VH-VL binders against o29789. Designs and how they scored, part 3

Target 1, 134 residues: o29789
Amino acid sequence: MDEKTLAKMIEAVNKHMPEKTRSLAEMLKEKDPTIRAKDGNEYYIEKRELEFIAQHVDELDWPRFRIPVILEMNDIGGERVIYVRDKLHAEFIKRAFGFDRVLNGILTLYMYELPQIRRKLRTASQVIFRISLK

## First folded at step 1 (VH-VL)

Design I5 (framework fv_imsidolimab)
Fold by ESMFold2-Fast, scan of step 1:
Structure I5 (fold): chain C 134 residues (1-134), chain A 120 residues (1-120), chain B 112 residues (1-112)
Amino acid sequence: as target 1 above (134 residues)
Amino acid sequence: QVQLVQSGAEVKKPGASVKVSCKASGYTFTDYYMNWVRQAPRQGLEWMGYINPSGGSTSLNQKFKDRVTMTRDTSTSTVYMELSSLRSEDTAVYYCARDEYDILTGFDYWGQGTLVTVSS
Amino acid sequence: DIVMTQTPLSLSVTPGQPASISCRSSQSLLHSDGKTYFYWYLHKPGQPPQLLIYEVSNRFSGVPDRFSGSGSGTDFTLKISRVEAEDVGVYYCMQSIQLPYTFGGGTKVEIK
């Protein structure tokens, strides 16, 4: 199951790359509402990468296997917007960094408040989605 | 302060097994990989394998995979390396070395070494 | 396996003079993540090896600035701008891009 698989993947990342998750969590705390990678060389984690990790979590050479994660928030036309790869990426970030309540609200807003875009979002897991903030 | 303290020197007969320990202190034991590296007299450094103390998973140099076993005990923050079917060529100083994998610092801290002598 | 070749095998240096040692890998050590998984270690008599340089050119904590690393891909150099008595030992390069991790054969640095 996705829920169980995602929890297992997050546990594996926390055990094999604890400094990576701690570093990003600290950045999220200090950059409100705009959050961005310090050096810009990190990348969005993709669904296929998470699926591969879930299938071979104990066999990967973790010291060399880098999981790229970027969470970008920008001010656009007075709105605060974050960009995510897809829903699985958003769920991973939410659970890994403990922002359960805030991210749930944001995800609800873009799924229900933007019906014109909803059709594209449901069928395009590889497209970067815009989520409106305050 | 980070410290890796290894067990004392051992003398073994050919065909025997040896188990070397490495006790870690001064950091969170499960956050770092532990490598084993050996050096035979008048020779260079040779990587044997590593263990992830968090889950106990290992990656072994294929040269040793049928003779080497790596384990850990999280309650004592200790890693073990057992080498079986000892030969005279296994006479070496065996080191444990911590691997930092988030910032690529390599083997940043090493144990003092354990001399294993294999003699008739 | 990736083969790491060091030159020279040994060198004798007058105190205060510079030293340069080289390491060549049989394959590129540059990963798709943009990082090069290459290190330099110093093994002094009676002591365990110690890390000097990580990711080609970064000095480990406490390493004097007279040590510098450079290179890319398959060719790497360690330079000591002015050799001191405590720098005596065997220097080893290492790669960790591919299992098994492999070391160079070592370069022995002695004082004249």
Scores: ipSAE 0.000, ipTM 0.519, lowest interface PAE 15.5, mean pLDDT 70

Design I6 (framework fv_imsidolimab)
Fold by ESMFold2-Fast, scan of step 1:
Structure I6 (fold): chain C 134 residues (1-134), chain A 121 residues (1-121), chain B 112 residues (1-112)
Amino acid sequence: as target 1 above (134 residues)
Amino acid sequence: QVQLVQSGAEVKKPGASVKVSCKASGYTFTSYWMNWVRQAPRQGLEWMGMIDPSDSYTSLNQKFKDRVTMTRDTSTSTVYMELSSLRSEDTAVYYCARDLYYDSSGYFDYWGQGTLVTVSS
Amino acid sequence: DIVMTQTPLSLSVTPGQPASISCRSSQSLLYSDGNTYFYWYLHKPGQPPQLLIYEVSNRFSGVPDRFSGSGSGTDFTLKISRVEAEDVGVYYCMQGLDFPYTFGGGTKVEIK
């Protein structure tokens, strides 16, 4: 896909993401930071992912930044996998990266595919990271 | 095969700077972070910091922040660690080590052979 | 900083006998993602350090089955069921939970 289409899909994903009420600086002071999703549940965000976001977006951009939720890690056939249950996230990832592996009806990523996603989006104004559910 | 090959031993005077290289081969250079770890004589292992070769982002141990610089050259798949204002206590073997930070932070699966830096008057 | 404390400082083992070394962290290394970011490394004379055990109990590729890791939270143990001459070196535990990454002080294993 072209750069403008990718940018539009990133924007569309971020429009439907949970909104955070705390600043990035406040969250970085917590050992196990959480974000409240629009479904009312709290999700953990990995501290190193939050630290990475802090390096690539400043606090002025924070209100426009949203972190997509990839809710589930499972083990399938000896491989650690990530289920992308959110349909909008799944569609974005399929279009942006050509990942079309569906297991049990859910778009499924292997752990080794996550660094590729993170690295590709680093130069963008917004990045996509997984959030683990308690 | 994954290999990390470091530059040779250096002898420096107090106050000088040293720049150690680590050349990677056998994998996609920009897909893994590179860490620097040192060991002074009769001391343990000490983490100095790490660099992401894809964008030059660094995370440095505060103990070394004002003296250490980490850089990379993607055309040669080489990472550099420069330590300035050398003191006798900086005499150590310096190692580079590969890490898949985002999946397995601290998983140093491959290491360079080490570079001895001696600081003497 | 997370402090990693190893015991003992050194031990001499008769070949074929078991050895056990311990590591304690100043705080839990269990993260909210369910992973424990704890590692064992071996530094043999004349060689670079090498990964032995990752995430508490998983043996790295090529590591003999006589090595085993166990533990949880803040208390971890590395066991060698039958020590061989090639196992001589300094063993280091390490945490990957928070920056800076920190290592234990090391346990030197020697053959009698």
Scores: ipSAE 0.000, ipTM 0.519, lowest interface PAE 15.7, mean pLDDT 74

Design I7 (framework fv_imsidolimab)
Fold by ESMFold2-Fast, scan of step 1:
Structure I7 (fold): chain C 134 residues (1-134), chain A 120 residues (1-120), chain B 112 residues (1-112)
Amino acid sequence: as target 1 above (134 residues)
Amino acid sequence: QVQLVQSGAEVKKPGASVKVSCKASGYTFTSYWMNWVRQAPRQGLEWMGMIDPSDSYTSLNQKFKDRVTMTRDTSTSTVYMELSSLRSEDTAVYYCARSDEWLYYGMDVWGQGTLVTVSS
Amino acid sequence: DIVMTQTPLSLSVTPGQPASISCRSSQSLLYSDGNTYFYWYLHKPGQPPQLLIYEVSNRFSGVPDRFSGSGSGTDFTLKISRVEAEDVGVYYCMQGLDFPYTFGGGTKVEIK
């Protein structure tokens, strides 16, 4: 990857990342949990996914758990940037997907045509929050 | 351009209070914690506390025994640090510094510093 | 409070030679989330402090490759592979695991 492509990916991550991560316990108390991204917009987070993560509380350090965000790089076909702050989560995703790079806790996920890669992405979606514009 | 601009130097007498300001620009003010760090002459860096500008929650160094108050004004993107009951030992350069949760709370952007001199 | 101890107090380095600075914490800085809340800052004359390294070994944006951080638990090292004139200043380690945040006493780096 060249320097201009890397800079553009970092800019996109910064634009769309949550303004601040929140504790899982706080979000579970809300009917329709949301997070504010750096673009100023609020996004709904699937409560079902938060509940799934809570069921696996013994596998992660929950007081400092951070919400990972999947970003799609529209101008760079097939590339998705996942910000993962939690170390155990990062190792899980790396093993599941066979990532080519890690940038300061930011993982770049390449979407390929192979069926096995799609199966790995589907599995990881159980632990990666998908967000939608409020 | 991300920057923090602090108020100018102050000269105070013992027992007085000083209020230092730090104006943020170039980023979303409420998304980053703001720290206050000081350095007395010939001494090292000392952390005073931090404030979350989104809700005014503060975490303060107990060493100052409630002499320190941290506030913010979201309309001007400014944080304030007020230190009361000043002593000669409070003579120092005071810095504001932004911390980013994504950098594990590392302080990535710093103000230029404000010299506070406490003398009789 | 967590106590941070730096060695040496000062270091005089011939240009182009390597430098090594150590920092020791009074307790482990590894948190249960698997991350180590440890940082290196550089305070150059006439400038505010600047972040060099966060979470032990991650270089902050714009920091030259000459700088590297390592360590775990309570023992940490900052290395400069080839010291340049612009590297002169006081280096501070810091812990962000617990309140209050605490800094080491500083290591002054000078050119011979």
Scores: ipSAE 0.000, ipTM 0.520, lowest interface PAE 15.8, mean pLDDT 72

Design I8 (framework fv_imsidolimab)
Fold by ESMFold2-Fast, scan of step 1:
Structure I8 (fold): chain C 134 residues (1-134), chain A 117 residues (1-117), chain B 112 residues (1-112)
Amino acid sequence: as target 1 above (134 residues)
Amino acid sequence: QVQLVQSGAEVKKPGASVKVSCKASGYTFTSYWMNWVRQAPRQGLEWMGMIDPSDSYTSLNQKFKDRVTMTRDTSTSTVYMELSSLRSEDTAVYYCAREGLWDFDYWGQGTLVTVSS
Amino acid sequence: DIVMTQTPLSLSVTPGQPASISCRSSQSLLYSDGNTYFYWYLHKPGQPPQLLIYEVSNRFSGVPDRFSGSGSGTDFTLKISRVEAEDVGVYYCMQGLDFPYTFGGGTKVEIK
């Protein structure tokens, strides 16, 4: 997906929770699918990205799925680590990309979120939230 | 549809080990962590730990870490929980439960383990 | 560890009447990310436990709209607007904020 689309998806997740009133299967049939945020605004999502999501999230889980947000990639103890907003995003990215791959090389840092994520990793299991890269 | 099917009831003597299985179907086995939760007679639910089926990494409740082992077999979509050095206090129904966003969205039917004295 | 306390221990309700169950945590379950890691489960006789409510107030797939969750911080409530025979069982709250995951002691709901 392009930088503009990724930035808009991240913006929608951070500002407003998208409302999933349509099934994943229905969205996949659309030429230019969108997600509708709580503020009433629609954000474009590329069909290839929806297809990517559909490979790892079934219809039952779709209402609970959050659009992935990559907050930081860093080196910790010689390992490259991706920080993500929540556990399902971490599992999704780990599963989809593996430890040998990155999301098209595009990462966005949200400085305001970073200290909270680091605190969460220290107080809970770091393995649940940390994705190590090659 | 998501389904978790556990092995049948076990009766063990103190000091023995028990291995309970949980076979998953209806979803991508390696995409969700699996938790183990037990309930002793007249007690509440107690979390034992969890396993990531994709790489076998485990996070265990400190109370059980020296006696519990969690493993998985991706070819059969099955998770195992082995508890050693059994005591009468380990008599309980043991459940496997799939983890979504920090919650347990689907549970197995439970396996009764009785430790006779 | 985070301690979860449920009240009452049990309650008996007439079919069609409302029921209310309370859960209190020893510390706030609202995290700095804006999410509250609090859940309700139902353990019906002869069945495995099932998820009812996730993140305080959201009904899980297939859960009837007569169930509603509310609360914030440390105080949470589960309400059943009209109790039906199929709602009998033991209700458990749970926190997913920190390890170990912990459950409340349970509230048994019975029909009179």
Scores: ipSAE 0.005, ipTM 0.531, lowest interface PAE 13.3, mean pLDDT 72

Design I9 (framework fv_imsidolimab)
Fold by ESMFold2-Fast, scan of step 1:
Structure I9 (fold): chain C 134 residues (1-134), chain A 122 residues (1-122), chain B 112 residues (1-112)
Amino acid sequence: as target 1 above (134 residues)
Amino acid sequence: QVQLVQSGAEVKKPGASVKVSCKASGYTFTSYWMNWVRQAPRQGLEWMGMIDPSDSYTSLNQKFKDRVTMTRDTSTSTVYMELSSLRSEDTAVYYCARDYEGWFDEYYFDYWGQGTLVTVSS
Amino acid sequence: DIVMTQTPLSLSVTPGQPASISCRSSQSLLYSDGNTYFYWYLHKPGQPPQLLIYEVSNRFSGVPDRFSGSGSGTDFTLKISRVEAEDVGVYYCMQGLDFPYTFGGGTKVEIK
């Protein structure tokens, strides 16, 4: 992809993700990794689930990978639950990130180019991570 | 078991539009992307674009984007390629071809329709 | 667009003799996943195109072992060890690395 399209993807993802984005590789170096939500709160993420995603993301591909994987947080029974969506429909992308055919093409192509993610998550539309408040 | 059956030959005048169909059977229609490829007489193969039948997302060759529309009908397992503002240079055999994604990371066009001859003449 | 250049434009082969077709891409077809998105197709008269070789060197189901593909990066070769009458047609290379997918200009193989 060209640099302008990549920059647009990064901006679109950051609009709907935590205010400041860090690479998954950097987060995995932390003893107690956290994600800062747009509401300003920090949540702790189970390392094994982050490692599952991180096995399929290198630092160079972070902006591309984040488009097919959206982290969504909900509060269920007093525990924050994070949902990782591994497959996105054009309509969902339109609502979340805005419409762009080139962006949608890159997103779909990227899923097929990551065989390990494809094989492991082929039949799943989401992966659930449990976030415990300390 | 897998079959792609295309509509019959068409003769069109310059400026008209043509809509070619490709009916799939023998597999889960929404699990595979469908490509459209054409070949003009005595010329090479030219990729026109592809469609994801599950959500109608398309990726089109920029050369055709202003004239080509790709759609699908999940109730009949059929994809369509419509080309407008036809010119004599659009005279070609048009093929649909399934985009295979194997479990072991194999990617290729595996099954092709029989082809649809579109002739544009005045 | 990635440009695919094939040589020769055509060749006539005596049955049983070998044939070699070359294809060059304007940029490397090796992707970061370790795969090279390069393919060979055969278009026989009166038939739709058919896949011969996927990802440089892998023969598609039913393709005879007299067909072999090789190459890396930007330079690729298709070899037929012993050409038979059924091998007549136009051979096309294709890249699947980037959109739009592009084909080479084709190489016509004829029997003398």
Scores: ipSAE 0.000, ipTM 0.500, lowest interface PAE 15.2, mean pLDDT 69

Design O1 (framework fv_romlusevimab)
Fold by ESMFold2-Fast, scan of step 1:
Structure O1 (fold): chain C 134 residues (1-134), chain A 120 residues (1-120), chain B 108 residues (1-108)
Amino acid sequence: as target 1 above (134 residues)
Amino acid sequence: QVQLVQSGSELKKPGASVKVSCKASGYTFTDYAMNWVRQAPGQGLEWMGWINTNTGNPTYAQGFTGRFVFSLDTSVSTASLQISSLKAEDTAVYYCARDYDFWSGYFDYWGQGTTVTVSS
Amino acid sequence: SYVLTQPPSVSVAPGKTARITCGGNNIGSKSVHWYQQKPGQAPVLVIYDDSDRPSGIPERFSGSNSGNTATLTISGVEAGDEADYYCQVWDSSSDHVVFGGGTKLTVL
């Protein structure tokens, strides 16, 4: 993972988890924060910044959600906008945040820079998911 | 320009083994997952599993564990399917298919298919 | 295990609209993809993520997905559209790709 990508992940998580119990930046400075990340059915989700998201997903969904971090959220015209790759990501986030609408998905990354996933995510350009800011 | 080219047809006896290859070109091999799908004569499409081209880790559908092995040779952008202890019910056309979006699980490019016939 | 149900055949007159259905429990919560397969050929992706078209697929092809039924719609049907059509989803509960049984479209 390169430093610029990691910085973007930290910024995105910090922007959208204002009440997290500890800074993701602080946790990622710890020695071996990803040593338990594994391919297949094992992944490391023991980061408090992502706790509320993880609580809303069925473990049977995780073979495809091995990278359980939303990289990008934006505030547009009083709406919080999240980019997601497909309907499964939309249903996951709808359960976590109560979102109403989706078109296509874009991104979720956590501890891996798999070239196949990153290339697809980088080329996606559609805004598709909204929650209203009160 | 993207192409998946598979090896030629095979005629085998029960108990033999076969290896079907799928050579990719026109894209970065490790940027896309590779899936295997079979189609028995006159039947529909049946998903067998996929292999992560970046890590080499295979995932098999239920029913395709044991006798079936997915492998890679990244140096020549080739994915392979080996079937051991062949049975008559393995007679089918075997396709490799590129995963366009691993989160959505759909296939944008397919190999031409390899016919494997198992008979005495 | 998750099952997708398609009618085995659909007939349509040239220039009319064909509708091929794909039934599945709560399929509207899943992303549905469609493939066209002509005799002796590999399948070709014609619709992905319910309603999106790959480059090169004519606008006559469209898709929808809600409740328990997804539908592939082909307007202005041409003789060259005769083929088997397969719907497909990824089933998160089993982490399996699931195909429908296929529908033979005949243009008469």
Scores: ipSAE 0.000, ipTM 0.535, lowest interface PAE 12.9, mean pLDDT 69

Design O10 (framework fv_romlusevimab)
Fold by ESMFold2-Fast, scan of step 1:
Structure O10 (fold): chain C 134 residues (1-134), chain A 123 residues (1-123), chain B 108 residues (1-108)
Amino acid sequence: as target 1 above (134 residues)
Amino acid sequence: QVQLVQSGSELKKPGASVKVSCKASGYTFTSYAMNWVRQAPGQGLEWMGWINTYTGEPTYAQGFTGRFVFSLDTSVSTASLQISSLKAEDTAVYYCARDSEYYEFWSGYMDVWGQGTTVTVSS
Amino acid sequence: SYVLTQPPSVSVAPGKTARITCGGNNIGSYSVHWYQQKPGQAPVLVIYYDSDRPSGIPERFSGSNSGNTATLTISGVEAGDEADYYCQVWDSSYDHYVFGGGTKLTVL
């Protein structure tokens, strides 16, 4: 990843995060990155997911071609927003937050047996991922 | 065999209202959102908005708020578009179109279209 | 608001290849879908997700999408392919569908 691309990623993420406590660029430098949810707890996130977005940021027109991905922390709540372009969404879900990842409790919306939830979230251009505390 | 059948053509005066209906068959109505698309005479396709057939929640495109109302009657698999305070610029063919399958919620296209309902607002 | 630009018309001889373009800023980052509309008829989906064909659409129809231009390609054009063609994307920034202005394909 080059410095210009990383700067654009930082700018886009900071624009959409409610708290500017930590950027994705800062998280990418950590061995075991975490995200802070609204409940005040920190949850592990796979570094590979952040790296995947970084690989494609130079192909994206931030923030124009964005699909928000919200990481929901089960019933205690919490959100982090990650943006990817439309046609990479399915691959991003599989690689970043799919069930084939070693992330306990991750639930993704690419499961087509939940059509009601998909239609409701699509109205808001959102997807929700549920995470269990490690 | 999936199909959408729309109500017949309407001729109205300015200031009147009109209701266009779209009856779905051949699939589970609540599993797909319904789009409304307008086409003025000699013009291209213009997306008006969509309605979530499971929740009944409508979403309107810029310029189609206020006078335009999307509604459902799920008991008969029908979506409806009502236009109030009709203006000459509302003259168009109005289409209902089924949104893409639920597993493609991140991007949409319209795979099945109604035959269209011509609404003419006469002077 | 995002804008898709299509040429108003394209002419092609029977049996030759027609190419209809859809221009948009960084459109390669969108998923582009294409519709065919014959006079007095409703639109028909002919290409979805840049290059996939619905069942029943001839393999003569293909699509591509890269950079600032998406293209619908119709090889071995037949008289029955005369129609208006529209490109379409989902603009997630505004949560709406955007159509191109349409291209009239004439086979002569």
Scores: ipSAE 0.000, ipTM 0.527, lowest interface PAE 14.7, mean pLDDT 70

Design O11 (framework fv_romlusevimab)
Fold by ESMFold2-Fast, scan of step 1:
Structure O11 (fold): chain C 134 residues (1-134), chain A 127 residues (1-127), chain B 108 residues (1-108)
Amino acid sequence: as target 1 above (134 residues)
Amino acid sequence: QVQLVQSGSELKKPGASVKVSCKASGYTFTSYAMNWVRQAPGQGLEWMGWINTYTGEPTYAQGFTGRFVFSLDTSVSTASLQISSLKAEDTAVYYCARDLEGYYDFWSGYPDYFDYWGQGTTVTVSS
Amino acid sequence: SYVLTQPPSVSVAPGKTARITCGGNNIGSYSVHWYQQKPGQAPVLVIYYDSDRPSGIPERFSGSNSGNTATLTISGVEAGDEADYYCQVWDSSYDHYVFGGGTKLTVL
């Protein structure tokens, strides 16, 4: 990913969720990182999942890679799935991890809803996108 | 500034055809989808479908297939609605309205709702 | 198909607050847009994405959406606000836009 594209993604994330995102670098320092949802509940994220994400992001960009308040994980059909609420994060993860086939399928299903539900991805506790990490 | 200007009112007999046009100005025509909305006298808004201004592909809502045709003339930034074999129940005001549906630029933050509407074209079908 | 329910009419005195509801199953998971239509005129977008306001629309107009009800709120109502109001969502299950039946706002 080039520097210009990453800068644009950081600006977009900061504009939409400045107070409710945590940097990858910040969360990697914690033994038991959590994300606080809009409903006030804390959602645990496994350290190993965070470390797996970190392997695919340049270490210099860890302070700039922002994880939204809502992040859910589940196992479906034997593959690990990360549910990402913010579509900018979904696009970033798609590029970073190369899960194009899974994200393309999900983005195609939600193509007509993506712009309309953009603001809801930031604050709702519903699951919108599935990203396989298996 | 953005404008959608529609053709004038039409009075037709049953069985005739009518063509309503919607001329766009003030923006890049192919960057926004064009929707058609109908409003029968004293009734609410009813979505008829949309046309992809980049590809020219129309999509019709249930109930608006067969006699209704969406088309484009990109060279003059105009979308058109043609209704054939007119019936009395086609009497309505027809609106064009733009949104981004069908052409999406993730980074642009373009609108994806009906932000601009034409003034409406009244089509009256009577014997 | 998805259905949006609006009250057919709402009456409010000048300077008071009007609330127009749009009911739908789990509508809080949809993005709701609101249009104002005055007699003989085309609809005008007044709220998009549940609560965002287009340039040129007064701060008196606001919106909310949660659970099964979306609400358009007009504070300090003026005579010029008298109009029909329509809510709208995109229904991804059937790939179509859905409009509510409309609410006639009467300013006394």
Scores: ipSAE 0.000, ipTM 0.510, lowest interface PAE 15.8, mean pLDDT 72

Design O2 (framework fv_romlusevimab)
Fold by ESMFold2-Fast, scan of step 1:
Structure O2 (fold): chain C 134 residues (1-134), chain A 117 residues (1-117), chain B 108 residues (1-108)
Amino acid sequence: as target 1 above (134 residues)
Amino acid sequence: QVQLVQSGSELKKPGASVKVSCKASGYTFTDYAMNWVRQAPGQGLEWMGWINTNTGNPTYAQGFTGRFVFSLDTSVSTASLQISSLKAEDTAVYYCARDYWEYFDYWGQGTTVTVSS
Amino acid sequence: SYVLTQPPSVSVAPGKTARITCGGNNIGSKSVHWYQQKPGQAPVLVIYDDSDRPSGIPERFSGSNSGNTATLTISGVEAGDEADYYCQVWDSSSDHVVFGGGTKLTVL
């Protein structure tokens, strides 16, 4: 992906995302993962927020760019927990979700695949946003 | 290996009910959603809905509410489709299909349901 | 109510290239999947996520998706490729899986 394409994607996301979604990004940016996650590399994110983003991806004038998203499911105490493992493009995620650095090397995100995650979220009792630091 | 094996063909009269079963093997049943798709004679594929195999919650496409019921028996890794008050328009091949990521990687062989007087 | 449009039939000579289109409003923003169905058989996934092939599907099968049209391309067509082909998307707005009407590929 070239830098001009990334800039256009960020503009589209910023215009689409309402203030409440930006608030979520700011909260995630300030979160200390060690107080929430066993490995210090997880964020607790509300299922409805991720579903909202997935629902509205088709409304964005985003360039068609793909970054694979990996979904992991765990059953904990009778609850199914979904870990969303994003391969993050640093600048896109920094502005869209509040992350200001690339974790675990180069990370990527598939914009067109966020709508697919919505359906998988319905099997979850909890959703944890997981980013590996190793 | 992954397999979805469906029950045999059914010949029913209008007003009867039918239950089509789909038995899964070769994977953890509750890790993948199960979809139902029908195909009327000479027609295309029509999505009916899906069931969350972990929670048991069904979602029906518009047009398949009321007479159609999706259910599970997780102890035998089986999903079922029940159609009540059968009509001639229900004549079709009914498929179960495993949902990987909003697409269907494995399909049952199909169950033909014929409704005639 | 999202709709996918496919031509009802496509004819191609053996060894030539067949192209089957799937039209949809802004379909390039969605992931398109393709199924092959031979008479009396269940559908078989041949392309997923626009252009990826499942294990066991020959490299003669390829896909693309941009703008308002997705395309399934079959190069070096063989008699055994005669089948109905269906495109499919998941529509986030309605939370529905949508199939195209199907295209009958005839090798003659």
Scores: ipSAE 0.000, ipTM 0.544, lowest interface PAE 13.5, mean pLDDT 71

